# VH-VL binders against Rho guanine nucleotide exchange factor 33 (ARHGEF33): the designs that were tried, part 4

Target 1, 176 residues: Rho guanine nucleotide exchange factor 33 (ARHGEF33), of Homo sapiens (Human) (a8mvx0r265to440)
Amino acid sequence: KRQTVALELLESERKYVINISLILKIKATFQGSDGKRNSKERSLFPGSLRYLVQQHLDLLHALQERVLKWPRQGVLGDLFLKLTNDENNFLDYYVAYLRDLPECISLVHVVVLKEGDEEIKSDIYTLFFHIVQRIPEYLIHLQNVLKFTEQEHPDYYLLLVCVQRLRVFISHYTLL

## First folded at step 4 (VH-VL)

Design p8 (from r7 with heavy chain G106T; framework fv_roledumab)
Fold by ESMFold2-Fast, scan of step 4:
Structure p8 (fold): chain C 176 residues (1-176), chain A 122 residues (1-122), chain B 107 residues (1-107)
Amino acid sequence: as target 1 above (176 residues)
Amino acid sequence: QVQLVESGGGVVQPGRSLRLSCTASGFTFSSYAMHWVRQAPAKGLEWVATISYDGSNKQYADSVKGRFTFSRDNSQDTLYLQLNSLRPEDTAVYYCARDSLEYWGTDAFDIWGQGTMVTVSS
Amino acid sequence: AIRMTQSPSSFSASTGDRVTITCRASQDISNYVAWYQQKSGKAPKFLIYAASTLQSGVPSRFSGSGSGTDFTLTINSLQSEDFATYYCQQYYSYPYTFGQGTRVEIT
């Protein structure tokens, strides 16, 4: 069953990466179609977004290698421990994203409504909130892996540390 | 017009090297992940390598890992594949291909070049 | 690596026929399957992704279905331009792998 929940995490990350990559496509489309908007200082998208997308791409690659070639005692906690450690700026980029998001939501409302693209506005909002929810989703996935990991397993302690780190982050920053 | 044009193929002896190039036109090259796919004479398709839109992430087929190097120059809209330690089984038409969506894409390949032939023979 | 096995390797058909090509993955790959058409001497042409989503510009007579390990490509009312080799591809995990191909020949 442990391999099943690991595969669920991998599938979740693949879907997530595809979805967040659409944001970069939308951003490029707006910036490429109108040079006047490109000259504005206020961005439709948080400045941290590009870095977050790249870090999730790197994580997806590592998860694919690890999970799809799953050994008898497969380990995932080390990947998330590295991602969430103090030397990595990943969580700091999420804090920056959350800080900048309200301004971007306001700007999207103004810009997209003027263009008459209510559907694209809805899609952008949905993508913004997928990012907001991703850290809570990681917590759920890692808790599921931990549930099926015995105490003597090499991944047990690594998963415990990751789960605690994510719980602390979520409790400190409201992700809704 | 959206177009990919491969070049650099030729006939070489086993153990030698070749550098393949792929020039893109008609689209924003820097926004797309790119791929190399090969096809041996009268055989099927084999994925060779993938490179992300900014060149920061590269993936290789096990059969070529350690021998082939994938790179891109977004300022010149050009893709490169360095083929080292060539073997007879590397004989194939090499296609460059564009990912079907900007940035990440679908990992499906929507635009293909015409291909360039690499022949490794003694 | 995930093996993609197509069936049959080749078959003969006539214009107007409904033809079905199957593709089996060696493990669960959800819906991460693409289909391509290749005519003699030409580069492959993209047909379908996500197992069932038709690429813009591809005729509606083409359709894909399946999930998990079993996938099919169907051509309703085969046209003269459809005689070609068809390939499935998984993009669930690296290395990306293709099926061996299915040749659709004129009777």
Scores: ipSAE 0.000, ipTM 0.467, lowest interface PAE 13.3, mean pLDDT 81

Design t1 (from c1a with heavy chain Y102W; framework fv_lecanemab)
Fold by ESMFold2-Fast, scan of step 4:
Structure t1 (fold): chain C 176 residues (1-176), chain A 119 residues (1-119), chain B 112 residues (1-112)
Amino acid sequence: as target 1 above (176 residues)
Amino acid sequence: EVQLVESGGGLVQPGGSLRLSCSASGFTFSSYGMHWVRQAPGKGLEWVAYISRGSSTIYYGDTVKGRFTISRDNAKNSLFLQMSSLRAEDTAVYYCARGLYWKGAFDIWGQGTTVTVSS
Amino acid sequence: DVVMTQSPLSLPVTPGAPASISCRSSQSLVHSSGNTYLEWYLQKPGQSPKLLIYKVSNRDSGVPDRFSGSGSGTDFTLRISRVEAEDVGIYYCMQGTHWPYTFGPGTKLEIK
């Protein structure tokens, strides 16, 4: 059902934003606790990350408004059409982020605050891996929405264009 | 500057109690797990206790479990070690130390406070 | 508890000569995250211990490059390529992988 898969997309975006928030908490911990940092630690927090976080926060708010007040012919493809537009820098910032991310990041670990005062030794690679996987996850969610969208629906061709753009991006910039 | 300062050490009789304090400055105390480590005269280092940033996780060394209680007051940037049922073998210099999980190490140590248990 | 052992316990060294200290653990120190939490600390006479090396081989800030750490699993080594007078003190290995944390007995490095 179309509303159900749209709600799944919204919930996945909420979880993703929580993960990005944890990364920002880790950044604050590095800046507040370190008397010294090596260059690889600095490369984990490039300027492109700040931009991506803001874009995803904006997307979450827009999705929440659209999906929670879902009309008979609810549309969300326009949100992703804007996000994947050649005029916008969103996908370019993802390219920059992925290119600049060190492959050896798997050797780094950090403590994260997950709920209240809970402390866990965590592998920072796992958290940053969520960023790497987000665009493929959007493709899957949008394909699910498209599957339950009729050709006559105002969202049909918007979703189709978005799916095609994400497929091209993923085949070119991500290791699938 | 990042600094830890211990206090509260002294001479106490066997079976007595003593409370050690550690004052933190120069960093966000509430963001770090804290440890107590001790060293008996002429002996090696012995890990004593750990407390997480929010006090939800606490661990003790086997020699002190049931007799010592670690606690913290984040509003006062202070760490405590309440020692009871003290024994001659508890005589040591007691250090507080900051834990850095991503290094897995004690990166900042206090200067230590001496506890002597003698009759 | 994880038992940490060090060899030698006493290490007299001629100035300028290399030095090597062995540390062994009774259990693997590989954490579930894939990291190995083995640290080396130096306690100079009359001073608090100071971190030298963390996660087996990473030098802490300000530690001279003549210090190096190596090893894996249960067998670890601290090496000093050229011992200087300021290196005198007791060297401890420590594991932070398993609770409770445990230290080695210490190795006293002395200049001849």
Scores: ipSAE 0.000, ipTM 0.474, lowest interface PAE 14.7, mean pLDDT 80

Design t12 (from c1a with heavy chain Y102F; framework fv_lecanemab)
Fold by ESMFold2-Fast, scan of step 4:
Structure t12 (fold): chain C 176 residues (1-176), chain A 119 residues (1-119), chain B 112 residues (1-112)
Amino acid sequence: as target 1 above (176 residues)
Amino acid sequence: EVQLVESGGGLVQPGGSLRLSCSASGFTFSSYGMHWVRQAPGKGLEWVAYISRGSSTIYYGDTVKGRFTISRDNAKNSLFLQMSSLRAEDTAVYYCARGLYFKGAFDIWGQGTTVTVSS
Amino acid sequence: DVVMTQSPLSLPVTPGAPASISCRSSQSLVHSSGNTYLEWYLQKPGQSPKLLIYKVSNRDSGVPDRFSGSGSGTDFTLRISRVEAEDVGIYYCMQGTHWPYTFGPGTKLEIK
């Protein structure tokens, strides 16, 4: 059922936003006064991160309004078309995130030196990975919504375009 | 509704053993490191032990090393402290506490369970 | 192990007056990340300890703004701008920078 898979997408986004909001709290624990650690803190987390978190927060709010008041012909594709178009710069910031991630992983390993900090490192790595995996997860969710969307539905073409954009984006990047 | 509830305390003779349990509810237990902290009658707080969320990292206070073993069962939302070779100076209220790793703080404490080591 | 000391150990205060508690560590509490993991806990009579302040100066959720923490390195202070009857209890500083974690001996705040 179309409403069921839309609710699954919404619940997935709620959980994801909780997880990525945690990374900003972790980032805040590394903030200090001016000096060497401020420079390291900037390098420790990708510069695009705050922008990406804000985009996902905005998407969550839009999804909640759309899905919780789901009409007979509910539409989701327009939200993801907006997210993935040039006006939002989302994909450009996502590319910047992927570009910066390897150095950030290396710096996390070096900077987090406290005994028992393997959990903090693991949490940071897990959160980095959640962000990397979110675009593939969107593809899966949107394909599920499309599967239960009839060709005559106002959302059908919008979802097709979204699915194709995400497939093209994913196909151009190798996950390490 | 985040809550920690300790149990298993009681009276034990010197050289004896006890196992303390701590039941967690209202949060994702498997996402947090956990601690045991104790307080002897009329005395201050003493940190006892720590276990990471996945049990890969464990630390003990010097007074209990080699005698106490901390463990957890994430499927049961439970934390344990196995105490052996108990001494009179182990008499205390034992608290379990949740570690908030990004703050480095004990943000949630249980009500405590009393252990009395006496002949 | 890092030794934590507090002064005074006994602090009688008049209601409405300010109060100040000092905490000192035998080693720097600055972590390699640049954070300082110094915390303050309050244990009211017959209750479990409660977190007041973490990372030197950050109030935990629900903690009144009359409580403030300050300090750096090895020297830290907890201040209460206007002491109320509900503030009676034992205040502990604690360091979480070095393993094992260690508490100060506690400061008993009493209304005189």
Scores: ipSAE 0.005, ipTM 0.531, lowest interface PAE 11.7, mean pLDDT 83

Design t13 (from c1a with heavy chain G104D; framework fv_lecanemab)
Fold by ESMFold2-Fast, scan of step 4:
Structure t13 (fold): chain C 176 residues (1-176), chain A 119 residues (1-119), chain B 112 residues (1-112)
Amino acid sequence: as target 1 above (176 residues)
Amino acid sequence: EVQLVESGGGLVQPGGSLRLSCSASGFTFSSYGMHWVRQAPGKGLEWVAYISRGSSTIYYGDTVKGRFTISRDNAKNSLFLQMSSLRAEDTAVYYCARGLYYKDAFDIWGQGTTVTVSS
Amino acid sequence: DVVMTQSPLSLPVTPGAPASISCRSSQSLVHSSGNTYLEWYLQKPGQSPKLLIYKVSNRDSGVPDRFSGSGSGTDFTLRISRVEAEDVGIYYCMQGTHWPYTFGPGTKLEIK
């Protein structure tokens, strides 16, 4: 069971990395030049996106290494313990993303209204929302792993701390 | 090199039809809204039609509504203007132009193709 | 539809002298976003139009700083501080605030 829920987390991370990478490709289509960029165009997408992509690529690689060669007492809580540590800045990238998101939504809306790209607006909003949902999704996945982890397991305490940190973070994670 | 090249112009009789094409190169065509603009001999510029990136939004100038149809094929980097029920007043050089997303201006224009409606 | 008018329609200028073209719209060009979508284009003899100024006062890349745009609401001006021979052509203002987009009638700038 434990291996099954760990694999579910890995597949979720693979899907997420694909989606967050796609939004960068969409961003690139708005920035047709590698030269000077318009300040308004820079504001269309949160500046934290590039950092988030790199962090999640690193996490995906680490998860693949741990989960695909899953031992009898496999551990993954240390990966999330490091990410949720105050010294890592990982959660700060999500705070920055949420802070910048309302202005980006407004600017995308204005650009799309002028050019009439309603279809791309929907896609961008869906991707924006998928990023907003990622930290809550981690809480669910880690709770599932914890559920199938015995109290004596080396991963038990690590997962418990991670779950507590994510709950605290999410309690202050508002979209309004 | 970023370029737009129009083709399909020619001489056509009143009431006839003609299809204009515009070929894009040097940029990601599917990322930009596209426009058609015309200019009658010795006259000023007149905006004709617009199509969004994915073809979901289309606008026409009042003089051409119901007679002209704008379309695009992003896989072929091509923009089209299907003209029907042509009138002498439609005689003009037809330009395709790229809409620049952050400026909302026409930053790239083709060389134009001439349409002459005459008996 | 928004009607655009320009003045003068013919502008003979001595080389090195300043030039000014006025553009007026029948309706306010302030968009609901707060932006004003007024552009200036230059069509040189035998050539396609080229963008000079967008959003009232922003010069397009490669446009000399001799060119400047100003105005608000319904009244706009294009200024050339020192006219050069290469500036000869027809200048058009255009509004992109309201559908359908509309151009002014054009101002022909010629060297005296």
Scores: ipSAE 0.005, ipTM 0.540, lowest interface PAE 10.9, mean pLDDT 84

Design t14 (from c1a with heavy chain K103T G104D; framework fv_lecanemab)
Fold by ESMFold2-Fast, scan of step 4:
Structure t14 (fold): chain C 176 residues (1-176), chain A 119 residues (1-119), chain B 112 residues (1-112)
Amino acid sequence: as target 1 above (176 residues)
Amino acid sequence: EVQLVESGGGLVQPGGSLRLSCSASGFTFSSYGMHWVRQAPGKGLEWVAYISRGSSTIYYGDTVKGRFTISRDNAKNSLFLQMSSLRAEDTAVYYCARGLYYTDAFDIWGQGTTVTVSS
Amino acid sequence: DVVMTQSPLSLPVTPGAPASISCRSSQSLVHSSGNTYLEWYLQKPGQSPKLLIYKVSNRDSGVPDRFSGSGSGTDFTLRISRVEAEDVGIYYCMQGTHWPYTFGPGTKLEIK
């Protein structure tokens, strides 16, 4: 059951990363366009976006290595402790994203973008909100892993601390 | 300044073909989806066709599917509408229009070019 | 295809009076993203159409604040708080939620 919920977390992260990668492609469509016209030196995209996308990509690679070669006592909590510590400033960049998003989102609703060999009309509002929702989703996934982790397991304390950190963050900053 | 200029309209016989062009200036043409909209004499507006910025996504109105082909040349800042098997009902002023990148609303329109299908 | 209807089709108005135009769609214009892609266009005599309002209630650049849009789902309204002579023309609603895009039949606004 524990390996099953760990695989569910990994699959969730794969889907999430695919979705947010589209945002960078959309941002590229504004290169060469006068994105600052009538904006008063405003950016159409949150400044923290590139950093957040990269952190999620790094997490996906680490999760993939850990989960696909799952040992007898697989550990995940250390990955999320690293992600949520002050060294990476990951949560601070999420705060910056949430702060800047309302202004940016009002300017970008529909963008034509490429996804593989297809060009699609995409609503960027939906894509931006995938990022907003991800921290609450991490909490749910980690709670599920913790539920199937015995107190004696080397991951128990690590997961418990991660869950506590994410609960505090979510309660302090109202997330969707 | 931002401008769209249509050309290529004229008188054609039923069953004939005609190619319309639209020249864009004053903005980065390759960053925008483009549309054709027509208006029959004394009638309302009818959406005709759409092409995405890179040409891989194309949609047509039901009345023109299989007969009209929309295309673009981003290097030349040009949009085209190749019309075949023309019918009297295709008689209209044809406008090209730019879709706003964040809503796809038509914020810039050309002045229109007149197509008359008559024998 | 989505059918758009407008009421009234002819709207004579006294200068300075308010005016309103209704637009209805045969199905919901709420996109899966939560946005509603309903636009209003004005075509003045002898001119190309011009965008007035996009996404139900947002005025395009340069559009006077006496123009306002409202509505949700399938029922939308364009309001002009004080009609001026320069407002004469045909007003069209359009939906951009579903392919193919479709226009309403138009409402001709005339000064009495």
Scores: ipSAE 0.000, ipTM 0.472, lowest interface PAE 16.3, mean pLDDT 81

Design t18 (from c1a with light chain T97D; framework fv_lecanemab)
Fold by ESMFold2-Fast, scan of step 4:
Structure t18 (fold): chain C 176 residues (1-176), chain A 119 residues (1-119), chain B 112 residues (1-112)
Amino acid sequence: as target 1 above (176 residues)
Amino acid sequence: EVQLVESGGGLVQPGGSLRLSCSASGFTFSSYGMHWVRQAPGKGLEWVAYISRGSSTIYYGDTVKGRFTISRDNAKNSLFLQMSSLRAEDTAVYYCARGLYYKGAFDIWGQGTTVTVSS
Amino acid sequence: DVVMTQSPLSLPVTPGAPASISCRSSQSLVHSSGNTYLEWYLQKPGQSPKLLIYKVSNRDSGVPDRFSGSGSGTDFTLRISRVEAEDVGIYYCMQGDHWPYTFGPGTKLEIK
């Protein structure tokens, strides 16, 4: 039930973090044999991506602590309220990622295809796509947790606020 | 068309109060943080106040803290600046400006509204 | 508060000549995200300020490529490769990294 959907959210975050961490592997592929960076590696990835990776790592650690030590009235909404707070800038950096994405895709087309790196192109597109879909996926997971949360539960109000914030964000910036 | 239009400026006595308004059109007002910036006659730009998209975060410049109150009404696409205990030093053109964290502040500016504090 | 300084404060330029404006911040403007929130605004006579450059070196939409921004940490430069009559006005640098946001004093660019 409730614990089950919380575990599903945790597993989803683990898989997502692994996927976005592929950026390190992809970056390494563009370095020369002596470890020198080429200029294309720097322009190929949105600057906001480093911040987003760190925010998701922090969220994963917090979710792991919370879900693995699941009490009688386990709470998740506070973690997502913190993440989506105006002060955190997380959603704004996510918007920055979306804004920069078309140029990065164009560069992949021109640079990677020209150099014959079909495998790297595929990996980069997969990474881009996963990041675009993550906020909509959070909404789905949080709605599932809310569905199994009683009105009197300390997490009920927190989840409602989170769901509303994500719905508003998605309506303006991302598509399911 | 993306537009910001300020109103409510005028002549006011020292110690008086005045409320400025800014009407937004052509974009989703509730998605953006908003700022007030002023410019005294013949002087440079001075940042005055900020309010986040949901009104949860508010910041003021040191010169206006405790005297000015920024607020917004997302349903009416409106930003406000309530000014009290006005001083001669508050005489300026007041601009409404839109901010984006991913780009930086002030990508869209209003035309300004003039506030004159004198007898 | 972060103090922003500009030099020169007055910049007379002959048409077609290059121009350069320096901006310094009293502390680093590198955000925890790795971005640097330094912007340049141009206020033409009788008009509202307009965004020229954001995040140190990115031109805003419609800004001619003769304008360029550069710098890092606390030292920043705005360059105009070839000054035109329409470039007359006051140029302001601004930091958006620390609250409260602060502007430089402005640099008046004039044709002569």
Scores: ipSAE 0.000, ipTM 0.450, lowest interface PAE 18.1, mean pLDDT 81

Design t2 (from c1a with heavy chain K103S; framework fv_lecanemab)
Fold by ESMFold2-Fast, scan of step 4:
Structure t2 (fold): chain C 176 residues (1-176), chain A 119 residues (1-119), chain B 112 residues (1-112)
Amino acid sequence: as target 1 above (176 residues)
Amino acid sequence: EVQLVESGGGLVQPGGSLRLSCSASGFTFSSYGMHWVRQAPGKGLEWVAYISRGSSTIYYGDTVKGRFTISRDNAKNSLFLQMSSLRAEDTAVYYCARGLYYSGAFDIWGQGTTVTVSS
Amino acid sequence: DVVMTQSPLSLPVTPGAPASISCRSSQSLVHSSGNTYLEWYLQKPGQSPKLLIYKVSNRDSGVPDRFSGSGSGTDFTLRISRVEAEDVGIYYCMQGTHWPYTFGPGTKLEIK
């Protein structure tokens, strides 16, 4: 069962990377049409976005290596400990994203239109808000992995620390 | 902080009209799709109508289509439901509700306003 | 229209016991986006409905860990691991995949 929940985390990360990368493709379309660096264009997209996309691409590659070649005692907690370490700026990029998001939302819904079956569920807002919900989703996935990890497993306490760090972060920054 | 407040309910004769209002505060109203949901006395919930952020997409429940009109004024943070050709079976508590940006689920509801169609 | 059914319609529960409510849809709730828009709402006596669970299994902010949602396609379940007095009310499932949106008939949870 532990391999099953690890595969679910990996598949979740693949889907997330596809969604977050689509925002950069939209940004590139904007830039191509308007041309060059534009301060107005910059305010439409949070400055932390490019960094977040790169961090998640790196995480996806690491997860694929670990999960697809799953050994007897597969370990994931070290990957997330690195991301959530006090000396790492990963969570700070999420704080920066949230800080910038209200201005971006206000501008994008009048400038960048992508219509689908439903305006709320299939437009650009959905893509932006996938980022907001990702840290809470990590908490759920890591709790599931921890549930199927024995106390003597080398990953047990690594996962426990990760879960605690994510819970503290979410409680302080009101992420849902 | 974040709230929706309905008004405009009351007693009305069959065949009459009423306009319900919903006032939003504590959030960026123009960023959310909005819904009307009703509940007849002692009965379950019935979805009534939806309007997208920019009013470009509107849907109605089969029982009210052609009689009710949903609209919004983003500058006034207000949602409306214009009801015409009212019937006894339209008697209900009417709630306005906000659709979550990432799921469409109704995360914020108003207190409801009561519409009673006499006789 | 998508028809939503719930079972049971009336659920008397001893305090501290687990509770389970089933919800079924007349057709698949998987949206073209790949998401499944199945929600659970609780209406406490004299109050407006409140969101408990969205997209099948995601708990809304402030909802206790004792509530969980599961399911796929057309069959869904809401579970309460340990029922408390404050959980009394009517539970509704709702689908937001197909227009018009439709609610289940509701399940009345009572303490006895």
Scores: ipSAE 0.000, ipTM 0.455, lowest interface PAE 16.2, mean pLDDT 80

Design t22 (from c1a with light chain H31Y; framework fv_lecanemab)
Fold by ESMFold2-Fast, scan of step 4:
Structure t22 (fold): chain C 176 residues (1-176), chain A 119 residues (1-119), chain B 112 residues (1-112)
Amino acid sequence: as target 1 above (176 residues)
Amino acid sequence: EVQLVESGGGLVQPGGSLRLSCSASGFTFSSYGMHWVRQAPGKGLEWVAYISRGSSTIYYGDTVKGRFTISRDNAKNSLFLQMSSLRAEDTAVYYCARGLYYKGAFDIWGQGTTVTVSS
Amino acid sequence: DVVMTQSPLSLPVTPGAPASISCRSSQSLVYSSGNTYLEWYLQKPGQSPKLLIYKVSNRDSGVPDRFSGSGSGTDFTLRISRVEAEDVGIYYCMQGTHWPYTFGPGTKLEIK
């Protein structure tokens, strides 16, 4: 069961990276065909987005390495312990994202997009909210791994610390 | 595998009406904006109409405004063009095409259905 | 409405030679986002049109790299570095920046 929930986390991260990578492709449509950045690009998308995509791509690669070669006492809590550490910028990128998001939502709402507001705006909003929900989703996945981890397992206390850090983070920031 | 198939074309008298259909398969129809494009015999392409994925946004070419109505049924993976007050100038092959928003382009086209307006 | 103009309208080409088609718009095609929605389509005899180039210079999936697009504002070019027999057909530029969308008149590429 433990390996099953670890594989579920890995598959969830693969799908998430595909989705947030799509938002960068959409963002590129606002840069223009001449390769120069438009001022509107900076306002429509949070400035932390490029860093978040890179962080999740790095996490995906680490999870693939860890989970696909899963030993009898597989450990993954250390990966999330590193991400949630005060010395790492990962959660700070989420703070920046959440702070910028209301203005970005407001600007997307008023922008007339060539293919129609319903189609493109809805897709952008959906992608924005995938990012908003990812930290809560990590909490659920890590709780599932912890549920099938015995107290004597080398991953037990690593997962406990990660779960607590994510709970504290979520409690400090209002999700839209 | 990804396909658009038009139907409903035929011979009609000036002032008459026709309803064209386009059936989509091999992709999630409800995720894409759709277009109608026509081509008169021996002439170039002319954009006719657009409908967004949820039908909230609709645009028409100037030559068809007030005479044609675009609609869609996402449950049936179908696109429609209701044509009324038909003129000889509406004689053309009518294509349905899928809009790909981040490219801004028609990436998939149907084979077309022929409409002939003649007495 | 935005008027699209192409030149030449007829383009006879020797196999293996380069070919160039110009497209001009009556208004700037730069959208408020900074994107330029200028596309090139190829319609082979008896077939439906096929997308070649989108947003001025981006090749669609499966399009050979002998096709390239360039330009800005109102002046655009489609270039084929080495024409092959399968490239025969009518080439259309199209603008998707302004509603209604408008096509150029088409350029017929033929082998000499």
Scores: ipSAE 0.006, ipTM 0.534, lowest interface PAE 10.2, mean pLDDT 84

